VHH binders against q9y6x5. Designs and how they scored, part 469

Target 1, 379 residues: q9y6x5
Amino acid sequence: LPPKLLLVSFDGFRADYLKNYEFPHLQNFIKEGVLVEHVKNVFITKTFPNHYSIVTGLYEESHGIVANSMYDAVTKKHFSDSNDKDPFWWNEAVPIWVTNQLQENRSSAAAMWPGTDVPIHDTISSYFMNYNSSVSFEERLNNITMWLNNSNPPVTFATLYWEEPDASGHKYGPEDKENMSRVLKKIDDLIGDLVQRLKMLGLWENLNVIITSDHGMTQCSQDRLINLDSCIDHSYYTLIDLSPVAAILPKINRTEVYNKLKNCSPHMNVYLKEDIPNRFYYQHNDRIQPIILVADEGWTIVLNESSQKLGDHGYDNSLPSMHPFLAAHGPAFHKGYKHSTINIVDIYPMMCHILGLKPHPNNGTFGHTKCLLVDQWCI
Short names: E, the ipSAE of ESMFold2; O, the ipSAE of OpenDDE; V2, 0.75 times the mean of E and O plus 0.25 times the DockQ between their complexes.

## First folded at step 23 (VHH)

Design um24 (framework vhh_8dlx_2; at its last look DockQ between E and O 0.86; V2 from the best seeds 0.82)
Fold by OpenDDE, look of step 23:
Formats: C-alpha cells, sequence, structure tokens
Structure um24 (fold): chain B 379 residues (1-379), chain A 121 residues (1-121)
C-alpha cells in the first residue's frame, strides 16, 4: 500500500508554547515520534504565505502568495481572505496535493487548508471542504479520516487546518498566561481527539502525521504604535497591507513617498523594493509593492487609530517569536527523536520523499530532515 | 469613534429588489475596503462581497448574480443592491470594515449593528 500522510496545521502555534505550557496529548505524540523545536518560516510570517510555502517548498517571492492581502498592479486584482479563490494568485506554484494526484493515480483530501478549495493548474483536491470557520474541528477531522479510509483511488495525502491558537493570540496576546493556557489546553485536547480517532479507525500505526504551524505570535501594546499618518498624507499612497509589514503603493513619485516614510519611526525599516534584504527572499515578484515598511518586533503600524490586537505576527522570520514547531509520527519517522531547527520550506521535500513523489523545483533542503526519517542516514 | 450604521432593511415580497446603505463615520472611509455579510436565522455568517478603494468588487459566487456593491466616498456610504430576492435571502445584513493582512480569524475590525431583511409573501 502506498504511504499516507496527514498534514495538520494549528495556526499561530508559537514554538516556545511547548516549553511554557502543558501539552499531555501533544507530548505523547512527540514521545512516540519526532519533534523539531523551531521551524524558521518564510518572510512575511503570515498565514497564507507560510501555508503555501509548506506545501510548495518555495519562498514567497517564488510561489506568489506574498501576503494575506495582495494587489497586482497589472491586472488590478486584489487578494484577501474573503477573495482568495482566483487561481491567478496560486498558479505560480504547484502544491503537493496537485503533485500527488498528477504523478500518481492517487487522491488528496483537504479540510480548510489555504488554497485547497481552489483549482490550481486546473486541478483541485479530490476531496475538500470549502473554507468555513464555523465548521468544527471534529467535523473537519471526521471528513478527513473518512476520506483517508474509504476513498477510491485512495487518499494518500490529506491536510487539516485549524484557526487556533492564532485567533486567541491576536485577542489576548501571547503573554496572557491565563487565557492562553485555556486556549492551548483546548488545542491539546483536539490533538488528543485526533490521535484517538486515528486509533479507533486503525490508522494510527500506518498513517504518517505531521503536526505543525505557520507562524508564532508576539506581544503587542498600545504603547508601541507607529502612526503612518504622522509621516505622510494618505492621499500620496494606497495601502495594500498594513502591519507589521506595510505594503505601499505610491500615488505620487516613489522617491518622494519613500523620503517621507524613511524616518517615520526608529522602530520601522523602510525599503524600496530593490533594497529589501536578500535574506528575506522577498523581492523577485511583481506582487510585492514598490515600498515595504517593516515594523520591529512588537510594534504595530496604524493609520491614526489604535489597534485592537494584543498579539500579532508577520515580523522578521528570524525572530524566535515568529517560529512554529513541527511534530511527526508514523512509520516514516523515528521515535523519541528531537531536532533543533529546520526551515519551513524543508517540509516539502520531506513530504515528497515520504509519499514517493518527485518534487518540483523548490527551496527546501532534504538533508535538513534526514535525521527525522527511519530510512535515511543521519550523521 | 468608528461607526457603521446599516439601513434600508425591511419586509419585501419575493422577486423584489432592495438597496441597503451603510453610513460610515469616525474614520477616513475612502482608505478602506468594505464588506457586506449576512446571517440568516439559525445559520452562520455568510460573506456577500466587498469593494476596494479603487472600486474593484468581489462577490460570493453563490450570490454574484443577485447583488451589486458600490460606494460613495463623498458621503461615506456603502451600498448593497439586491435583486430578485428570495425567501432564503432573509437575514440580518451587516457592513464591515476590512482589516489588512488578516486571514481566517478576523477579516473585519468593525461591524455595524445590522439591518434585517425579511423576504416573505
Amino acid sequence: as target 1 above (379 residues)
Amino acid sequence: EVQLVESGGGVVQPGRSLRLSCAASGFTFSRYAMHWVRQAPGKGLEWIGNIYQDDETYYNPSLKSLVTISRDDSTNTLYLQMNSLRAEDTAIYYCARHIWGEARTSAFDYWGKGTLVTVSS
């Protein structure tokens, strides 16, 4: 039987939550599998870009999902959470579920993972749910496991997405121990439910399961605001994205806009597109706007308003607070092994290996995950 | 203070048209994309569509043929034109302000109180 893989994402699960809170179910999962303590994600550290990087192995400039909010100046199209269904935005890359279906006579399944309810390269997941935040985790899990068990051709790759602890992180801030403890307990319980369901269905021993996240969360404060309106008149530009990485589309001369913003705050770096640091791999795409503003960790860019968020993400991807974790269990993985760090783009070639797929060109390094796999040599 | 106030709701017969308005105040309206959403009795929130600063519009595919969203920045007003109303269009309709960079968890930062539309013969 072909190998099977379930990829699970809990949005905004900061890596160090594992050190600061109790996760009996997740720890048991880890004990019987592997843990990567920190996953360096891609810049910007937002949901859509990072989830697409996981399943493509590409930096954002390469797969084309460069933010949660995007604008294409040529076509004048907009991208957001509410209007993410146009294949135009996704077709610059080939996600693994498409590869899985096209390279092999296999099926893919998806529950709420970004991009899975969109036909990409004229291919959509064999089984999927249209995104609906009102659908419970249980229902998502039930559908995924049903498809894993009863599909023809068999589902060999499945994705499962959940919106917590990101939503709560935004609301309470990651430093709110009382509220975040409650939220994270619920997440651990959901992991317990996942494991129990897999055991009940007889899938646990044969199914490879990856539990990961797209980004972390940093504490924000009303005392750490950057007001753009104090630096530049709003008539001089269109805002495409705001915080913590603002995307600026000038309505006047770009240089003039840049000069008005460059000294706006000591807690914000202002880049012309061509001057964006190479380490971000965030330059070579037309969907990146002419000017980018990057706030320091914990600072919020605002438009002459207060921010309702106590936590946020999207900051420099080198910051530990932005990093998620990766845990995995199944026949492909060792038991009781812990690894310090990988890059988020490294997950793609690993998954391709597990599934026996030929990976598309990607930015991942298979060598970074060899120690997690039982069939590989680990130096 | 940011305020959004919907109006224009009421009881209408099937097949009729209705235009809803949303009056915005407390912020620079022209800088923000705006959304319409609705909630039918016993159902979850349903996204209807949005309009960006450049007047580009996007719609729920299930509703596209029945709705038109527009805006007047001079009066800080958002509009929802609904045609050929059906019983299933009965809902509370809300306008909401777009929040940049958010995904899945909170696409909107401010909501109106909503206006009730009842489609009944």
Scores: ipSAE 0.802, ipTM 0.911, lowest interface PAE 0.7, mean pLDDT 95
Fold by ESMFold2, look of step 23:
Structure um24 (fold): chain B 379 residues (1-379), chain A 121 residues (1-121)
Amino acid sequence: as target 1 above (379 residues)
Amino acid sequence: EVQLVESGGGVVQPGRSLRLSCAASGFTFSRYAMHWVRQAPGKGLEWIGNIYQDDETYYNPSLKSLVTISRDDSTNTLYLQMNSLRAEDTAIYYCARHIWGEARTSAFDYWGKGTLVTVSS
């Protein structure tokens, strides 16, 4: 039987939640498998970019999903959560489910992972759910397990996406112990349900399962606002994205716009595109605007208004608050092993190895994940 | 104070057209993408479409041939043109202001009280 892999994301699951809250079901999963305590994600630390980096192994500048809000001046196309279905945005990379289902006698299934309801390179996931936030975790899991057990050709790669704890992290902030404890307990119960259902269906022993996330969450405050309208007249630029990484398309001379912004706040870095730090790997794509503004951790860029956010993400990817975790279980993985850190782009070549797929050119390093795998020397 | 006020609802016959308006105040309307959303009786919210500050529009594929969104920045007004109305288009229609950079969370921060459209013979 070909090897099978289920990739699960709980959006916005900050790595240190594992140390600060109790997860009996997730801890049992980890005990019988592996844990990576911190996954260094890609800049900007937003949902669509990081989910696509997981499945392509590429930095955002290379896969083209550079933010949750984007604009292409040549085609006049806009991208947002509401209008994310144009293959134009996704076609700069080949995600693993496309490669997988183009193999002989293989198919892919998806329950709402970003991009899986888009025909990328004229190829849509063999089985998928159109995104709909009202669909319960139980229904998503039921569809995925049905497809894993009953499809011809067999489903060998499946994805499952859930919106929490990100939604609650924005609403309450990660420092709200009362509300976040309730939210995270519910998520742990969902992980328990997932494992129990896989066991009941006879999938648990031969299915590789990765549970991970795209980013963390940091605390925000009304005392930490950066008001752009205090620094620059809004008629001088078009706003493509706002916070915590603003994307600025100048309407007038770019240097003039830069000069008005560069001293706006000591809690914000202003970059001309060519001056964006090399460590971000965030420069070489036309979808990255000529000027970006990067707020310090916990600061919010606003347009002369208060902020409703108590938690946010998107900040510098060196910040521990932005890092998720990775846990995995299955025949490909060791049991009871903990690993300190990997890069989020390393997940792709590891998944390709597990599935016996030839990876496309990517930014991941297979050697970083060797210690997780039973068929590799760790040394 | 951000305000969005929908108008133009009422009772209409099937097959007719109707134009809804949304008057915006308390913010610089020309900077924001705007959305139309509806809720039929006993149903969840259904996204109709949006319009960006440069007049580019995107629509729910199931409604694309039936609706047109436009804006007039000089009057701070958002419009929804609906054609060939059907009984299933009976709903409360809301306009909403776009939030940048959100994914898999609420795409808008302010919306109005809505305007009721009833399609009845």
Scores: ipSAE 0.797, ipTM 0.915, lowest interface PAE 0.9, mean pLDDT 94
ESMFold2 (binder alone), look of step 23: mean pLDDT 84; pTM 0.848

Design um25 (framework vhh_8dlx_2; at its last look DockQ between E and O 0.89; V2 from the best seeds 0.84)
Fold by ESMFold2, look of step 23:
Structure um25 (fold): chain B 379 residues (1-379), chain A 121 residues (1-121)
Amino acid sequence: as target 1 above (379 residues)
Amino acid sequence: EVQLVESGGGVVQPGRSLRLSCAASGFTFSRYAMHWVRQAPGKGLEWIGNIYFDDETYYNPSLKSLVTISRDDSTNTLYLQMNSLRAEDTAIYYCARHIWGEARTSAFDYWGKGTLVTVSS
């Protein structure tokens, strides 16, 4: 009886890949559902922050996952992909799977979405997989579908995360058409497998499915390096995050560190925390360091070394190269409808509406997504 | 040129302790977080733990009662202390340098060649 929703992320899927490559399975999914051509994500355009923004509807400053690398000077706590399980980092917001499973006769399932293996507000996803990159897409999908079909109380919200095309985008760069074509074909095959599995298990007709991503990817080059060590002695600051948004914790007076950095490169903006542009919504959290450095698109901040990155993300969220897409199919969605753009924070209130959940206070605007939904009057 | 060289491996009896070292050169060691990773025969890579610039450590929950990571910035050396060794601790042990800001991809940019630890009676 209750509506069901599966949220799927293919990490680093740049919106214009849909235009520039062939996706027969994804295009058929879109033809029978809806497409949002560009999703404007949150700054910084990194994996953990944007995945948490999707499921909370909040800007990074509000949900507290402000980067993939964080440091809290008071508690001496560090956050990274390797050590991401302390609820301290996640507890500044309530993600949708927590709200969902606290409802009577509902549970949530998760296959590796960031945060779903953490007990956030003492609540971990009802069914979950601990993160392990070696687990195949097929196994993740099998677990999710079995939980959707065979759980008491029933699973009404499920998530599924996959690391591609982000991993290959970093390795090859988005301009490597030969390798990216091969990678994206494999992803389209996985989408075909997902749809086929849902049909075989009798889920396809009554399950709402969102396929989206957290960010895009831009090309990097050894010709576009910003060497911090040529501008400032490393003893004057602690580095919390490096590129393309560096997070600088001064060891000496902040103004002195700022002055040493402000003219380091014309391809990098240097901000005191209070001077970070308001449009980033990236200021009001203690986890944002006193100075940030924002490289121009395609530039890499380094520490007197060459860069091993051929593609990267994390840049200004106004850049089209940083934007993912959103596609959706199911009884809640129109068929054959295309929408130009939404904000990534708008996904949360839409999902809450579909599931019949009261959203927590958030930065999303339900009106931006109304035209995707059959039960709403679009004007 | 970044170099990481592990040492201290060898054959050791179950229940004994062993300390591995990793000598680092070619970069400012004190500013980087460093990791230990191992690979048992026929298995994938297993993260052991890391240590940050301020000596704060984090461990794989399944191993944290058995291992201690430390560093000496004056000698550019990373250490792994292993206690109460078991046969399943037989593996090649690697040190690795942390790369900032990565998620759900490789978190390391440089690796050592590894040192073999064999736990057998």
Scores: ipSAE 0.822, ipTM 0.924, lowest interface PAE 0.7, mean pLDDT 94
Fold by OpenDDE, look of step 24:
Structure um25 (fold): chain B 379 residues (1-379), chain A 121 residues (1-121)
Amino acid sequence: as target 1 above (379 residues)
Amino acid sequence: EVQLVESGGGVVQPGRSLRLSCAASGFTFSRYAMHWVRQAPGKGLEWIGNIYFDDETYYNPSLKSLVTISRDDSTNTLYLQMNSLRAEDTAIYYCARHIWGEARTSAFDYWGKGTLVTVSS
């Protein structure tokens, strides 16, 4: 039987939630599989960029999804959650579901994973759901598992996406133990439902399942705001993205805009595009604006307004609060093995290996995940 | 305080056209992208379309042929032109302000109270 892989993302599941809260279903999943405690994600630490990095193995500058909000000055196109279905934004890379879909006797399925409802390189998954936040996890799960079980050609790669605990993290903040406990319990229950469904369908023993996330969450406060309007007149620039990484498109001389912003706050770094730190791998793309502002952890960039968010993400990808986890179970994975850290781009070559796919050029290192796999030597 | 106020709703016959307005106040309107969304009875929220600072527009593919979004920054007003209205277009229509950097949770930070459009013969 050809290998099968289900990739599941719980948006905004901070890695240390596993240490601070109880997850009986997820822990059981881990006990019978593997755990990577921390996954270093890509900068910026946002939903669309990181989800695309998982399935391409590329840094954001390479795959072209450089933010949740983007603007291309040449074509004058805009990208956002509401208008994310133009292949123009996604075609700078080839995601794994496309690679898989193009193989003989294989098909891909997707339940609302970013980019899956868009034809990329003129290819779309044989089975997919248009994004709709109103659709329950159960319905998404039912569709995915049905496709995994009954499709011809067989679905060999599937993705499943859920918006929590990100939404709640934004609303309550990650330090709200009472509310986050409730939210995380629900997530664990959903994992229980997933496992139960797979067992009921006879898929559990033969299906490889990865449960991961795109980013973490840090605590924000009304006491930690950076007001751009106090530093520069709004007529001097166009805002393309705001917090915690602002993308600035100058309407006047770039240097003048930079000079007005460079000392705006001690809790914000201002970079000309060419001066963005190399460690971010966030420079070599035209979709990155001429100036970016990077707020310190827990600080929020605002436009002369308050922020309603008590939690946020998008900060420096070296911050532990921004890191998700990865758990996996199935024939390809060891049982009861824990690993400390991998890079999020390392997931792609691992998935390609599991599925027997030739990976496109990527930034991942297969060697980082060898210890997770039963068919590999772990030194 | 940020405020969005929709107007122009009412009862219309099928096949007719209707233009909704959204009056914005309490912020620099021209800096923000704006959205129209609607909620039909017993259904979830449906995104209609948006317009950016440079007047670029994007629409729900299912509605693209029937709607046009525009804005007047001099009057801080957002518009939704709807043509060839059908019974299924009956809904409360909301204007909402775009929030940068969000995905799959809250793409909007402020909403109006909505205006009811009823399409009935």
Scores: ipSAE 0.849, ipTM 0.931, lowest interface PAE 0.6, mean pLDDT 96
ESMFold2 (binder alone), look of step 23: mean pLDDT 83; pTM 0.838
OpenDDE, look of step 23: ipSAE 0.765; ipTM 0.899
ESMFold2, look of step 24: ipSAE 0.807; ipTM 0.917
ESMFold2 (binder alone), look of step 24: mean pLDDT 83; pTM 0.834

Design um26 (framework vhh_8dlx_2; at its last look DockQ between E and O 0.88; V2 from the best seeds 0.75)
Fold by OpenDDE, look of step 23:
Structure um26 (fold): chain B 379 residues (1-379), chain A 121 residues (1-121)
Amino acid sequence: as target 1 above (379 residues)
Amino acid sequence: EVQLVESGGGVVQPGRSLRLSCAASGFTFSRYSMHWVRQAPGKGLEWIGNIYEDDETYYNPSLKSLVTISRDDSTNTLYLQMNSLRAEDTAIYYCARHIWGEARTSAFDYWGKGTLVTVSS
């Protein structure tokens, strides 16, 4: 039987939550599998970009999902959470579920994972749910497991997405121990439900399961605000994205806009597109705007208003607070093995290996995950 | 203080048209993308569409043929034109202000209180 893989994402699950809170179900999952303590995600550290990097192995400049909010100046199209269904935005890369269906006579399934309800390269997941935040985790889980168990051709790759603890992280801030404890307990319970469901269906021993996240969360404060309106008149530019990485489309001369912003705050770096640091791999795409502003950790860029968020993400991807974790269980993985760090783009070639797929060109390094796999040599 | 106030709702017969308005105050309206969302009785929120600062519009495919969103920045007003109304269009209609960079959890930072539209013969 072909290998099967379930990829699960809990949005905004900061890596060090595992050290600071109790996760009996997740810890049991880890005990019987593997853990990567820190996953270095891609810049910017936002939901759509990082989820697409997981399933493509590409940096954001390469797969074209460069933010949660995007603008293409040539076509004058916009991308946002409410407007993410145009294949135009996704077709610069080939996600793994498309590869799975095209390379092999296999099916893919998806529950709410970004991009899975969009035909990409004229291919859509064999089974999928249109994104709806009102759909419970249970219902998502039930559909995914049903498809994994009863589909023809068989579902060999499935994705499952959940919006917590990101939403709560934004609302309460990651430093709110009381509220975040409650939220994270619920997440652990959901993991318990996942494991129980798989066991009940007889899938647990044969299914490879990856539990990961796209980014972490940092504490924000009303005392750490950067007001753009104090630096530049709003008539001089269009805002494409705001915080913590602002995307600026000048309406006047770019240099003039840059000069007005470059000294706006000591807690914000201002880059012309060509001067964006190479380490971000965030330059070579037309969807990246002419000027970007990058706030320091914990600082919020605002438009002459207060921020309602107590937590946020999107910051420098080298910051530990932005890093998620990866745990995995199944016949492809060792038991009781812990690894310090990988890059988020490394997940793609690993998944391709597990599924027996030929990976598309990607930025991942298979060698970084070899120690997690039972069939590989680990130095 | 940011305020959004919907108006124009009421009881209307099937097949009729209705235009809703959303009056915005407390912020620079022209700088923000604005959305319409509705909630039918016993159902979840349904996104209708939005209009960006540059007047580009996007719609729920299921509703595209029936709705038009526009804005007047001089009066800080958002509009929703609905045509050929059906019983299933009965809902509370909300206008909401978009927040940049959000995904899946909260794409809006401010909401109106909503206006009720009842389509009934």
Scores: ipSAE 0.721, ipTM 0.881, lowest interface PAE 0.8, mean pLDDT 95
Fold by ESMFold2, look of step 23:
Structure um26 (fold): chain B 379 residues (1-379), chain A 121 residues (1-121)
Amino acid sequence: as target 1 above (379 residues)
Amino acid sequence: EVQLVESGGGVVQPGRSLRLSCAASGFTFSRYSMHWVRQAPGKGLEWIGNIYEDDETYYNPSLKSLVTISRDDSTNTLYLQMNSLRAEDTAIYYCARHIWGEARTSAFDYWGKGTLVTVSS
């Protein structure tokens, strides 16, 4: 009887929301399972890179999805949310759903996890939904549970992605208690619906479920803007990504562009690619541009415009505000156990263990997650 | 202050061509990726395609042979050329500005009000 796993992401769910807001349904889920209070994600702390790091166990420099906006100068290819389907971008790694469904008597299902509607290594998820933000959580859940219950070969690995609380976190900021309480209550209700649906379908006792996120959210302000156009003429570079980590492709000598930027703001660090701090693991990929600008927490890089965002993410991955949580329930997991922190890349080898898959080479450490699992010696 | 204004919609017969315009103001148009999106009656939003600052274009695969996106940075104008129009192309057509580094529900920061295209004999 092969083990089954459902991986769920609520985008932009900051770890300390669990302490600062009420989640009766999620807290019941945690009480019967495990919690990791902080997950240290990968730099940059953006949606596409971190979702791919979860399912590959790799740092961004190694899996090739280095940002939400990318450009390849050799092929002249662009990558963005609206233009994310070219396997060229995704093929530097093998995500877990590909490995899973290539096993005998297994298939994979996906409800809109980044990359699951792309034929990565000529392999697309066995069952999937094309990304469409107008599709309700209920419809995503209905498809996933139908596939988990009715497919031959059986679906043993499934993913489910939801855009909140990220969208509302950008709109209101994490410090807006009134609006974020309303948003987070809706998220908790969706978690309640998820658990109830799994119980009603007879899946709850034998399905392993991970609920996690890719990053957190920090408060922004119109008082914390870095106007890039005040520091450098836009004709000297091509802008590949803007905020809070700008990616700069010089049109003139790189050193000249660097010198124009290095004193632009005391609230921004300017790095030549070779000088990017080693702790970021963000250097060894051609898609990382020659110069990056890293804004301080809560600062926004703009192009002579006001910012409409009251919350943002993408900052230094050492910041607690950038960290999500991980909760899990199922036969593989202890009940009532809390763990302080893991690295987001550690999730992949843990999932491979649960599913009985041989992991590809990766940056995760299985030992960091052993205490979550009933079949492992923790001490 | 950022504004996007679509024009060129109207009633057109099947098999004909139509060119839509989007006039942009309040920002440096030439630096941005610009997009066309449509919404047919009773349907959700459908992405048509985009054009980057370097004139590289990307299209919805289902529409690629039917549409062409272009831009004129000297007039801050985005264009959508539609050929061999069919009744199913009846929709409100929007232009939109994509912001760098955003994903999913935060991908477009400014939208036009749209222009209606009706394909009917």
Scores: ipSAE 0.697, ipTM 0.875, lowest interface PAE 1.3, mean pLDDT 93
ESMFold2 (binder alone), look of step 23: mean pLDDT 82; pTM 0.823

